# Designs tried in a protein design chat: VHH binders against DegV domain-containing protein DR_1903. Part 35

Target 1, 288 residues: DegV domain-containing protein DR_1903, of Deinococcus radiodurans (q9rt62)
Amino acid sequence: MIAVTTESTADILPLQLGYSGIHLLPVPLGHQGQVYSERELPPDQLVNLIRTTGEPARTLAIDDEVVARTFEAALQGSKSGRLVHVASGSRFTPHFEVAARVAGQFGVRVQVIDGGTVSYALGVQALHAAHLADQGADFGQIARALAELRERTLLTFAVESLDFLRVNGRIGNVAAFIGNWLGLRPLLAVEAGEVVSKARVRGQAAAVRTLLSATHQFQHQTGETLRLYCGHTIGGEGAAEQLQGQLQAVYRDLPAPLHPLGSGLTANVGPGVVAVLAFPRRFGLGHA
Below, E stands for the ipSAE of ESMFold2; O stands for the ipSAE of OpenDDE; V2 stands for 0.75 times the mean of E and O plus 0.25 times the DockQ between their complexes.

## First folded at step 14 (VHH)

Design G5 (framework vhh_7pa5_2; at its last look DockQ between E and O 0.02; V2 from the best seeds 0.00; counts 0 for: pae E 19.6 > 2, placed apart)
Fold by ESMFold2, look of step 14:
Structure G5 (fold): chain B 288 residues (1-288), chain A 120 residues (1-120)
Amino acid sequence: as target 1 above (288 residues)
Amino acid sequence: QVQLVESGGGMVQPGGSLRLSCAASGFTFSDYWMSWVRRAPGKGPEWVSTINSGGSSTYYADSVKGRFTISRDNAKNTLYLQMNSLKPEDTALYYCATGPYYSWGDHDYWGQGTQVTVSS
């Protein structure tokens, strides 16, 4: 059975870590020269620290030694002696490159997959990989399944401001949308491993409506029964609850649970984010 | 019994406009999301637009955004589709349906359809 690792920023819930056996590669946070783990700085404390000091927090590069230690720990628990690491998208972070470099020290025992995404969309890939590994899948089978899952995943979200993405160097293809117009909420998506701009909307109701529209269009385009999640960073709970209620009114047989997002993601996208994550339900997540 | 009756189709030149109507009966119209779906000759259904039960939220396929407008009048139990800047590829049988097409299971109802033909 192939062991699975992914990054702490994948926003996998504690229960899911327990049943999946996934090992997390810790992504450090930096603020004013101090380094934290995500557990040391929960989202409410992170936001308060930023507000009190006026200084941003950033996710930092992962030391090769930390990556190697994580791989070795996961391999020690593996009956097969083999490991797949699902990295955040290489167009978003340097973490894929670091993981691939370190994996070279382990030869054929470790394969690194570019997840092409972030947050719980990454977590879903790791959970699906662990599910397939439990069913006896090899590296090739896991890689092909995750490639299909990536192509059939919707991740779209409304941020309060592009400032967090800008200061963390994650602004990419949306830089042209920076402006001084207060009250505007950018709507972004992850497409082909990149962040793209989809809309600018005013207010929570418009953001929720636009997320619903994207979900409906996606369901029609795939023609499949979906799994739906309402993601949120701290401060986005109300918008996520509104989105959940409206999704469930339309898709009455499809749960759309709220999914809180952690400090690593919050440092990069800010508080008050609401997101929809959707993918075909046939991609199993294990004991769920 | 649930009944949906479309009307307002016809022949138009490219760039023209049409307004479709869908008269609903046999259910509480104001409780349901409603959609327009179209079927070109020899093809399967293609979702066009959806409106929520109160009419405050509307959704469109990329191929029609900016050209089509869905609306409803809950007092008249009627769904509408305003179609502007029509193109030959909009030629299809248009029908209304309850729900957003994929989410209603055995409660999805659709009408007989109304033909829209866009040609020189």
Scores: ipSAE 0.000, ipTM 0.125, lowest interface PAE 19.6, mean pLDDT 84
Fold by OpenDDE, look of step 14:
Structure G5 (fold): chain B 288 residues (1-288), chain A 120 residues (1-120)
Amino acid sequence: as target 1 above (288 residues)
Amino acid sequence: QVQLVESGGGMVQPGGSLRLSCAASGFTFSDYWMSWVRRAPGKGPEWVSTINSGGSSTYYADSVKGRFTISRDNAKNTLYLQMNSLKPEDTALYYCATGPYYSWGDHDYWGQGTQVTVSS
């Protein structure tokens, strides 16, 4: 069985990690020159730190040595001696590049895949990869499957501000913004490895409605039964619950669970974010 | 209907200058951040510059910083891009767009673009 690794910022739940066997590559956080692990700086602490200091936090590049160590550890547990690493979108983070470089040290044993996304959307790819690996899939099969999944994944965020994205530079050539949106909040989607604007809305209700609309449109576009998740950063719980309620009102047979999004994403998009993640149900995530 | 109409493009020699204009209509111009984005043949879109709603803050891509100046006249519903010290690599179709960043979608409004060609 091919081993699977992904970044710690993939927002995979502990239980999911337990059954999937996925190993996480730790992504460090930085604030005022101090380096933290996600464990050391959970979302509530992260936000508090940012608010009290007035200084942003960011995800940092991963050291080659850490990547190598993670790969080695995962390979040791692999019966096949092979590993797939699912990296966050190469347009958002340098992690893919680093991983790919390091993978070269392992010859043909390690395949790095550009997930083209972030957070739990990345996690979903990793979980699906693990699922396929468990079924005996090879590198090519996994890569193709993830590509298909990636094309059929909706990830849309309603953010309170673009300030976090600006300061972290995670959306590429985006202008620096400070504060004057005249009450408008952007909805951003990850599509084809890029962040795209989907809407500008006023208020939480409008954001939720827009996310719902996006989901419906996606449903019609795919024509498939979907798995739905209501993602949220710290402070976004209420909005996520509202979204969940709306989704469940329309899609009665879909659970649309709340899914907390960790410090990595929070650092980049800020608190109070609500997100919808949707993809065809036929993509298995393992035992859970 | 929301409309953005770019103008001012043309052909110039390296080191030359152009001033692009974008006439906006069909929406409250003064409420929106505005941006310039360009696309060169065979290349992906490139963000060029952004200005906030009131015009008090401007932002530039590193490739154009110090050479380009974005401005706006909210009374005239017009966005501008003063381009100085133009280089061949500035050759592109220049788009005016609503918002602080480049995104290709129905939710964002774009013009048809104005062609800028820098060539000796």
Scores: ipSAE 0.000, ipTM 0.245, lowest interface PAE 15.0, mean pLDDT 88
ESMFold2 (binder alone), look of step 14: mean pLDDT 86; pTM 0.873

Design G6 (from B1b with E101F; framework vhh_7pa5_2; at its last look DockQ between E and O 0.68; V2 from the best seeds 0.00; counts 0 for: pae E 7.1 > 2, grease 29.3 > 24.2)
Fold by ESMFold2, look of step 14:
Structure G6 (fold): chain B 288 residues (1-288), chain A 122 residues (1-122)
Amino acid sequence: as target 1 above (288 residues)
Amino acid sequence: QVQLVESGGGMVQPGGSLRLSCAASGFTFSSYWMSWVRRAPGKGPEWVSTINSGGSSTYYADSVKGRFTISRDNAKNTLYLQMNSLKPEDTALYYCARVDFYYDYSGFPDYWGQGTQVTVSS
């Protein structure tokens, strides 16, 4: 089958990586000129480092040699000799462009898909690609299926500050303003490969209610049974638990598992984030 | 109706070998990725190895790479784990698991068997 790679910032949980067979491109973190792997700086240590120094961290570009090594390792394990790389959205990071450049060295053996998203929304695309590859899908079939999944995915989140996105150059069509710290939490979404502003609310309870309302509206608009995830960065656990409880009260037969976000995402969006990820249930291993 | 039945565990000396089996029924075995997961006393679940639906791709945790071999026989609906050069650290309850990529609150597969005990001790 076609091998699958994605970025370490896709927030695929360690056990999911193990049983999915997905290889990760390690995205480096920078802080005060020092370079770290995400493994070297788990989220609690990353936030502590930022707080004690007063200096932000950034995700950095991936060296071409690291990308090539990752592709070679994934191809070595592939019976087909083919690989699909699902990259974070090209409007968010330079990683798609780096992966596409390196993929050119492999000809038709390596194909790169612009995932148009980040975090576990990207991770879900990679997991679905691995499923489709196992069912015998070729690159074109995988690309079309992931495009459909992207168009039917809700990713919306409440941040405490836009400054993390601004510092990392990931601001998209929204801007970080000092005034955004005045007790209002921006609610953002990923739409058409970009971050957009959806609302501003006061307090955790209002943020959770707005995320729940967005989920209900999305379900109504799609008319489909959803898969749901409650994402959070460090410090956002309480809000995510509240969101989970409210989602489960509405969607009783579906889990809405908590999904911690890794250091790469924490560097970009900051602590205290709560998110909902939703997409139709028909995407997954149980659907041949 | 889904059943996974592990067998082949036991007590062995360090350096010994065991072969685990998992008999699957109640689902189309050849359509699913399968994993071995283990749980040692006082530790959380640890992923050991995964094999894709057709058996063409295998994956291993670093702690077992080179010592353990996962395989499957889709005609017999059976998953295997050959464990060589066993260490005391491999002592655990070993589970056969059907992979569900999109559900698993802890990242743990949604369906598993009862487990088979492997004990490596002098």
Scores: ipSAE 0.039, ipTM 0.508, lowest interface PAE 7.1, mean pLDDT 85
Fold by OpenDDE, look of step 14:
Structure G6 (fold): chain B 288 residues (1-288), chain A 122 residues (1-122)
Amino acid sequence: as target 1 above (288 residues)
Amino acid sequence: QVQLVESGGGMVQPGGSLRLSCAASGFTFSSYWMSWVRRAPGKGPEWVSTINSGGSSTYYADSVKGRFTISRDNAKNTLYLQMNSLKPEDTALYYCARVDFYYDYSGFPDYWGQGTQVTVSS
């Protein structure tokens, strides 16, 4: 079967990696000229470092050699001699471009897919790819399936501020509205490979309500039974729990587990973030 | 109804061997990846091993690599775990788990058995 790789910032849990056989491409973190792995800077330490130094952290570009080594390792474990790499959104990071370039060294054996998203939304695509690969899917089938998944994925964040995104240069068009955000908590969504502003709210309760509303709207739009996840960065646990409770109260048949979001995302969006991730249940192994 | 029933656990001395079995029913066994997960007292769940649907690919935690072997018989709807060179650190309740992409933050999948106790002690 086709091997599957994705970035370490895809927020796939260790147990999921074991289940799926996915290999991670390590994404380095940078702070004050030093380079760290996500393992070296867990979210709590990362935030502490940023707060104590007053200097931002960010995900860095990946070296070609690291990419090549990761691909080689994954291919060695693949009887088919083929590999699919699911990369973070090309508009967010240079990782897709680097991966695609390196993939050229492997001829037709490696295909790189632009996931068009970040964090666990990317992870879900990688996991789905792994599932399809196990079923004997080819490159085209996997690519089409992931495209469909992307079109039917909700990823919305409630952040404490836009400061992290601004400092890291990833705020994009959202920056145009910064002047009017004083005292407000922004809600951001990943849509069509871009970060878009969805709302401005006051307080955690309002943020959770807005995330809930977004989920309901998305459910109606898709008309499908959804899988739900309550994502959070460090410090966002309380908000995520509140979101979980409200989702479960409305959708009794839909568990909404908490899902910790790692240092990669934390570096870019900051602590205290709560997020909703939703996509149709039909994506995955079997039917819930 | 999905059912997973583990067996084969017991008490062994260090260096001993055990073979765990998991009988699956209520779903198309051959269509799912399967895993073994263990939980030691006072600890969180620990992934042990995973096998793909057809059995062509196997994965192991570093802690058990070279000592444990996962296998399956799809005709019998049965998952196996051969455990050799057992250590006290391997003492845990061992769960057979159907792999799904959806599980909670605790790391447990949506379907697992009641578990079989493995105790390694002198």
Scores: ipSAE 0.181, ipTM 0.597, lowest interface PAE 2.7, mean pLDDT 88
ESMFold2 (binder alone), look of step 14: mean pLDDT 86; pTM 0.876

Design G7 (framework vhh_7pa5_2; at its last look DockQ between E and O 0.02; V2 from the best seeds 0.00; counts 0 for: pae E 20.3 > 2, placed apart)
Fold by ESMFold2, look of step 14:
Structure G7 (fold): chain B 288 residues (1-288), chain A 123 residues (1-123)
Amino acid sequence: as target 1 above (288 residues)
Amino acid sequence: QVQLVESGGGMVQPGGSLRLSCAASGFTFSSYWMSWVRRAPGKGPEWVSTINSGGSSTYYADSVKGRFTISRDNAKNTLYLQMNSLKPEDTALYYCATGPYYSWDYSGFPDYWGQGTQVTVSS
């Protein structure tokens, strides 16, 4: 079966890594010239470090040798000797292009898919790829299935500030007028491989209602039974719990588990983020 | 605390060669991608070349491909730029640069720059 790798910023939970067999490409974090893995700098410590020093943290480019060693390790654990890497969206980060270049050194044994997204939306693609590989799918079948999943995925989130995205150079096409002026929280989405602005709302309750409304609209437009996740960075737990409760009140038989986001995402989007991730139930490793 | 000190600039005739060096301190040099950036008189900064942290991958602006070679010695915390077949349009103040999001394709601005070393190519 084809082995699967993705980036550490895909926010796959540790238990899911154990059952799926996915190997993570470590995305380094930088702060004041010091380099960390995400494990070495968990979200609480990251936020405290930024606040006490007044200096930003950033995700860093991945060294070619680190990419190659990650691919080699995943291949050694694979009976097929073949690997697919699911990379964060090429319009967001340089990681797809680095992975694709390194993959060329392995010939046909390593192939790279542009995931067109970030965070657990990327993690779901990797988990789905691992599931399909376990069923005997080849690269073409995996690539087609992931393309369909990308087109049918909602990822919408409310940030406390655009400052983290601005500092990290990840602002995309979000206008500079979307900020903290007037006490508004930006509501953003990933659409067609880009971050876009969806709304500006005041306060946690409005953010949660807007995420709920986006979910209802998405369900109506797809016409499919959805899997739902309430994502959050550190400090966003309360908003995520509120979102979960409201989703469960409407979709009484659907779980909407809370999903913590790691330090790589926190460095880029900041603390206090609440998100909804939704996609058709027919994708992914869907039972716990 | 981060220090980048460039050296090796000077005056050369067209077609000549120079080798620039950048001594780095105050950070873990071997963990960072490093770049050369230049500023010609009266112009803004222009990306020249980038090397990844291990030195296995190098990238060049089209204007310098085939003439310039970037390299690094991680044991000595030193970045180099070998410049051959120099042209008058290569006249500029050359900086070494780094930063957390500074990538091989120059997709972001570096956070740290040296003071620069002057390269002057004149007949």
Scores: ipSAE 0.000, ipTM 0.116, lowest interface PAE 20.3, mean pLDDT 82
Fold by OpenDDE, look of step 14:
Structure G7 (fold): chain B 288 residues (1-288), chain A 123 residues (1-123)
Amino acid sequence: as target 1 above (288 residues)
Amino acid sequence: QVQLVESGGGMVQPGGSLRLSCAASGFTFSSYWMSWVRRAPGKGPEWVSTINSGGSSTYYADSVKGRFTISRDNAKNTLYLQMNSLKPEDTALYYCATGPYYSWDYSGFPDYWGQGTQVTVSS
């Protein structure tokens, strides 16, 4: 079967990594000229570092050698000698381009897919790819399936500030609105591979309501039974729990589990973030 | 409907040059990464080159690096491949395709690809 890799910032849980067989490409974090792994800089330490120093952290470009080693390792475990790499959105990070460049060294053995998203939305694509690969899917089938999944995925964040996004420079278009966001909590969505502003609200409750509304609207648009996840960065647990409660009140049959979002995302969007991730249930995530 | 039409192929002597073109229609060309892939007789498909949607990034197989140049004109919905210092081993049917890094033997046919243009390098 085709091996699957994705970025470490895909926020896939260890258990999921265990059964899916996905290999993670480590994405380094930078702060004040130092480079960290996500393991070296977990979210709580990341936030503390940012707050104490007043300096931002960011995801850094991946070394070509690291990419190559990751691909090689994944390919060694693959009987087919083929690999699909699901990369974060090319509009957000340079990781897709780097992966694609390195993939060239492997000829036709490695297929790189632009996931067009970040965090666990990316993780979901990787998991789905792994699921399909396990069923014997080829490159084309996987690519098409992920494209469909992307089109039918809701990812909306309620962030405390746009400052992290601004300072990181990963999403330049969002930074243009900084001056108009004072005292408001922005809601951002990933749509068509870009971050778009959806709303500006005051307070956590309003943010949660807006996320709920977005979910309802999305459900109606898709007309499908959804899988729901309440994502959160460090400090966003309360908001996520509130969101979960609201979602479960409306969708009784959906668990809407909390899903911690790691240092990669935290570095870019900051602490206290709550997010809703939704996509049709028909997309498999393996054994989970 | 989506169409990709390759042209510019032909017969050339070793060391010669060719410029391939791929005319795209039926989709938003400027939104897609594009690639060239080739297939030599009796061999599987081989990735040649890829260019990102905006044209700012290009990628090449080691076998063609330094000799081939991929480019695009989004205003004309056209993909190009300048091939210099051609070698007999470059002889193949050349295809343009949407997206990066396709493997026909494992992935089937790309979502969109042309009929190909024949390049023959021989003395």
Scores: ipSAE 0.000, ipTM 0.252, lowest interface PAE 13.6, mean pLDDT 87
ESMFold2 (binder alone), look of step 14: mean pLDDT 87; pTM 0.877

Design G8 (framework vhh_lunsekimig_d3; at its last look DockQ between E and O 0.01; V2 from the best seeds 0.00; counts 0 for: pae E 21.2 > 2, placed apart)
Fold by ESMFold2, look of step 14:
Structure G8 (fold): chain B 288 residues (1-288), chain A 122 residues (1-122)
Amino acid sequence: as target 1 above (288 residues)
Amino acid sequence: EVQLVESGGGVVQPGGSLRLSCAASGFTFSDYYLYWYRQAAGIERELIASITSGGDTYYVDSVKGRFTISRDNSENTMYLQMNSLRAEDTGLYYCATGPYYSWDYSGDHDYWGQGTLVTVSS
């Protein structure tokens, strides 16, 4: 009923876009004055550009007109004439504020929810919103359900460097740890809409063990059967496979699929990232 | 036994129109999302349009405004109306389906048709 939009950086897979009907708001990438869509600059090409030039890439602000056109397109395909936009966390990016400003031009037809997160944790919220909309939920029901989902979502990840987050201005509460990464991989989490430091560990095996421990603690705290994903940016595939194998050894009846992360996320967190995303299985994703 | 059967493919001149059908059997059609995929020679299948159980639609940019996906739950049939056809639309067109509670995140679906060929040539 209610149409759903979210950002291209939500790392929703093509199959999921197909069954959910979600429209993506394109987040532009910038490199040396050139502007790309994420589709134009896949992760391997993004990394090649950074390596060959020595210059960083950044996610850019979204033009109000692009936001308005995206909302108009989603509304035209909607039987209800209503739309919910699930934006990346307002404490990380300017995208919530831009979307909320543009939404004001549409009155009550468009509502914007601060997702309080990024990447596939954001994608999961959008998918759950689309699922609820298909079941007839109104704006308020969707907003309350997404608030509950946010409270019950674990997103924790091991990066190779904090420099990508710093360059993009997404460093937040971990800024004090810049330059103290000698030989250690930071482990970070998204909690209450902010990036927080959880640990610093040496090597891939320790990173995987720490992600597993976080998952076990999270399951204990929730007491629920979890849905699990092993996220990775380009270069993190081996670590994600190791994490998947170890999760499946413990949670034998729960799939923990690998989930590749796109160029927008890679620009912000860098290559070689491994992540776990977990939330209670009762939050349906439509087809997932 | 689940079965999806595409029909309506053929040869058409550029600018022409064609309507594809996907007849389904062996499952509760109204509970399923439905998809049209296209495969050009030597390329992996690509999703081009989808329709939810509630009737919401998705289109890739290359077909938006020219193609219309629809479903008739009483006839267990999905349709793809293709207008203003171009040479780039040439390929095998597959229908596919999966339940909204599926946890498979690959491009694979549990149920696929055999494909119907659309050729746009003068």
Scores: ipSAE 0.000, ipTM 0.106, lowest interface PAE 21.2, mean pLDDT 83
Fold by OpenDDE, look of step 14:
Order: structure tokens, then C-alpha cells, then sequence
Structure G8 (fold): chain B 288 residues (1-288), chain A 122 residues (1-122)
């Protein structure tokens, strides 16, 4: 069985990590020259730190040694002696490049996949990879399946401000929109490995309605039964609950669970974010 | 040992066609993304096409509609069909691969061929 690793910022729940066997590559956070782990700087403390200091926080590059150790540890647990690492979008973070470079030290045993996304959308790919690995899938099969999953994944965020994205410099394309968004709540989507502007709205209710509309449109486009998740950063719980209620009103048979998004994403998009994640149900996540 | 060997280069007139091959060995060919690069004189090497393990293809704008990347997993060979060749297509063409999956990854690959020269001139 092929081992699976992904970044700690993939927002996979502890329970999911428990049954999937996925190993996380720790992504460090930085603030005013200090380096933190996600455990050391949970979302509430992260936001407080940013607000009190007026200085942004960001995800930092991962050391090669940390990547190598993570891969080695995962490989030791693999009967096949093979590993798939699912990395965050190469257009968002340098993590793919670093992972790919380090993977070279392992010959043909390690494959690194550009997930082309972030947060729990990345987590979903990793979980699906682990699911396929458990079924005896090879590298090619996993890669192809994840490519299909990426093409059929909706990830849309309603953020309070573009300021976090701007100051972090992780998503260059978003910076072009900042001047025209004063007083509005941006809705952003991850499409084709990039962040794109989808809408500008006023108020939480409008944001939720727009996310619903996006979900509805996506469902019709795919023509498939979807898995739905209501993601949120710290402070976005109310919006996520509202989204969940609306989704459940429309899609009665879909649970649309709330999914907290961690410090990694929060550092980049800020607090108060609500997101919808949707993809076809046929993509299994293991025992989830 | 991983090996990539390009062939099929030569001299052609503008508007002509060439088919490049990349013979691979030493790894499970079907599991890997493959890439074609080219390097013109005095210019940095550039990614021009990629093909996934599943057969999906990516092209840079300058070769779209003219070049076709393909692979035969049974023969462990990747191809680049080049049509409507232009003078600006002149350069050394490389095939590459590595332990990664990305459409447009233009970083440092772990495995490269020796290259095959394509010259387009009147």
C-alpha cells in the first residue's frame, strides 16, 4: 500500500487522520520574525496577535530536512515502500517545489502531486488518495483520480477583506482587485489552480446567498450528487451555520457539515471567512 | 537507472514537420508526467509541452495548434509531433521527468535527456 502525506494546512480533522493513516508535513507560521507551529498558534491566538500588533502572519516555506524526515517516516510505515505527497497549489505556495526537490532524494519511491488548491480541498484530495491507496491503487491511478477530483471541485470563499491576501503575497492575482473592493465582501474561488474573483457583496446574508448560488450552479454543471462542506475560519461560525441551514433546505439529503479551517488558511485569508466546498460524492474519503 | 533518450531532430524548412521521440527506461513509465523543453541559442530553456500519466496534455501558447505531445506506455516512449514549424522553433529539445505531478512545472527536473537539435531554416 502506498503511503500518503500532505501539508498540515490541509485542515484534515484528527479523526480523519486517525483512520486514513495520512502523515502531515508541518507547515510553519511566521509573525514578526517568530516561527510558530499551528499547534502553538491556533486561529484565535493568531488573529489576536495580528490585531494587537498590526502585523500580518503568513505560512512560511518548509525546510528541506523537515520534508525529508516526513517522507522517511511515512515510507517506513509503507509496505510498498512508496509514497504520494499531495502538495498545496504550486501557484499559491512554494511547498510543491520544495517537496518535489526533496522527493528527488528518494528516487522513484516518492511522487509529489500538485493539488492546485488549499485548505480542506487539499485535504479531500489527500483523503481520496489514501482511500485509493488502501484499495491498491498505483501512482498513476492516484494521480489521474486526483486530477479528475480537482476538475470537479468547487471551493469558494467569502472573505471580509483582501488585506490578508495582499500582505501575505501568496496569491498575486488577487492583489489586482484590492483598489475596487472598499466596503465590499469579496467572493473568491479556486479555479484551475488559481484564485479568481467571483463577486462582491454587502453583508453576510448576501455572501451566503451567493455561495448557495455558486453551489447550485456547480451542481447543475456537474450533474452529480455532491458532498458539501461549510468551511469557516475563526469568526465565521455564524455565517457557516447560516450557509449550512440554507444548503440543507435546498439539499435535504446532504449533511453539509461545518468544517473549521485552521491557522494556515486564516493567516492568508483572515478571520470571518465562510466557504463552500463541493465535489462529487463518488470520490470516496475512506471511513469518513 | 533512469534514462531518457531523445531522437528525431534535424533540419527542416519553415512550414515543415518533425516528430521527436523520447525513449525512457529505468522507471515505471506509465506513472510519470513527462515534459518537453526546448532551448534556443542565447535563451533560457523553456517548457513547451507536458503530458500526464493519464494522457492529459498541456501546451504553451507559442506551440498550441502546431505541436502535439503523446505517449505510448507500451513502448515507454513519448512523442512530440511538430507541424507548421517556424524559425523561432529552432533549438535543442529535451524530454524530462521527475517524482512530481504538475501540468506546468518548470522547475528543476530530476531526469533529462541529452537533447535533440531542431533547426528550422530556409
Amino acid sequence: as target 1 above (288 residues)
Amino acid sequence: EVQLVESGGGVVQPGGSLRLSCAASGFTFSDYYLYWYRQAAGIERELIASITSGGDTYYVDSVKGRFTISRDNSENTMYLQMNSLRAEDTGLYYCATGPYYSWDYSGDHDYWGQGTLVTVSS
Scores: ipSAE 0.247, ipTM 0.681, lowest interface PAE 1.5, mean pLDDT 90
ESMFold2 (binder alone), look of step 14: mean pLDDT 81; pTM 0.811

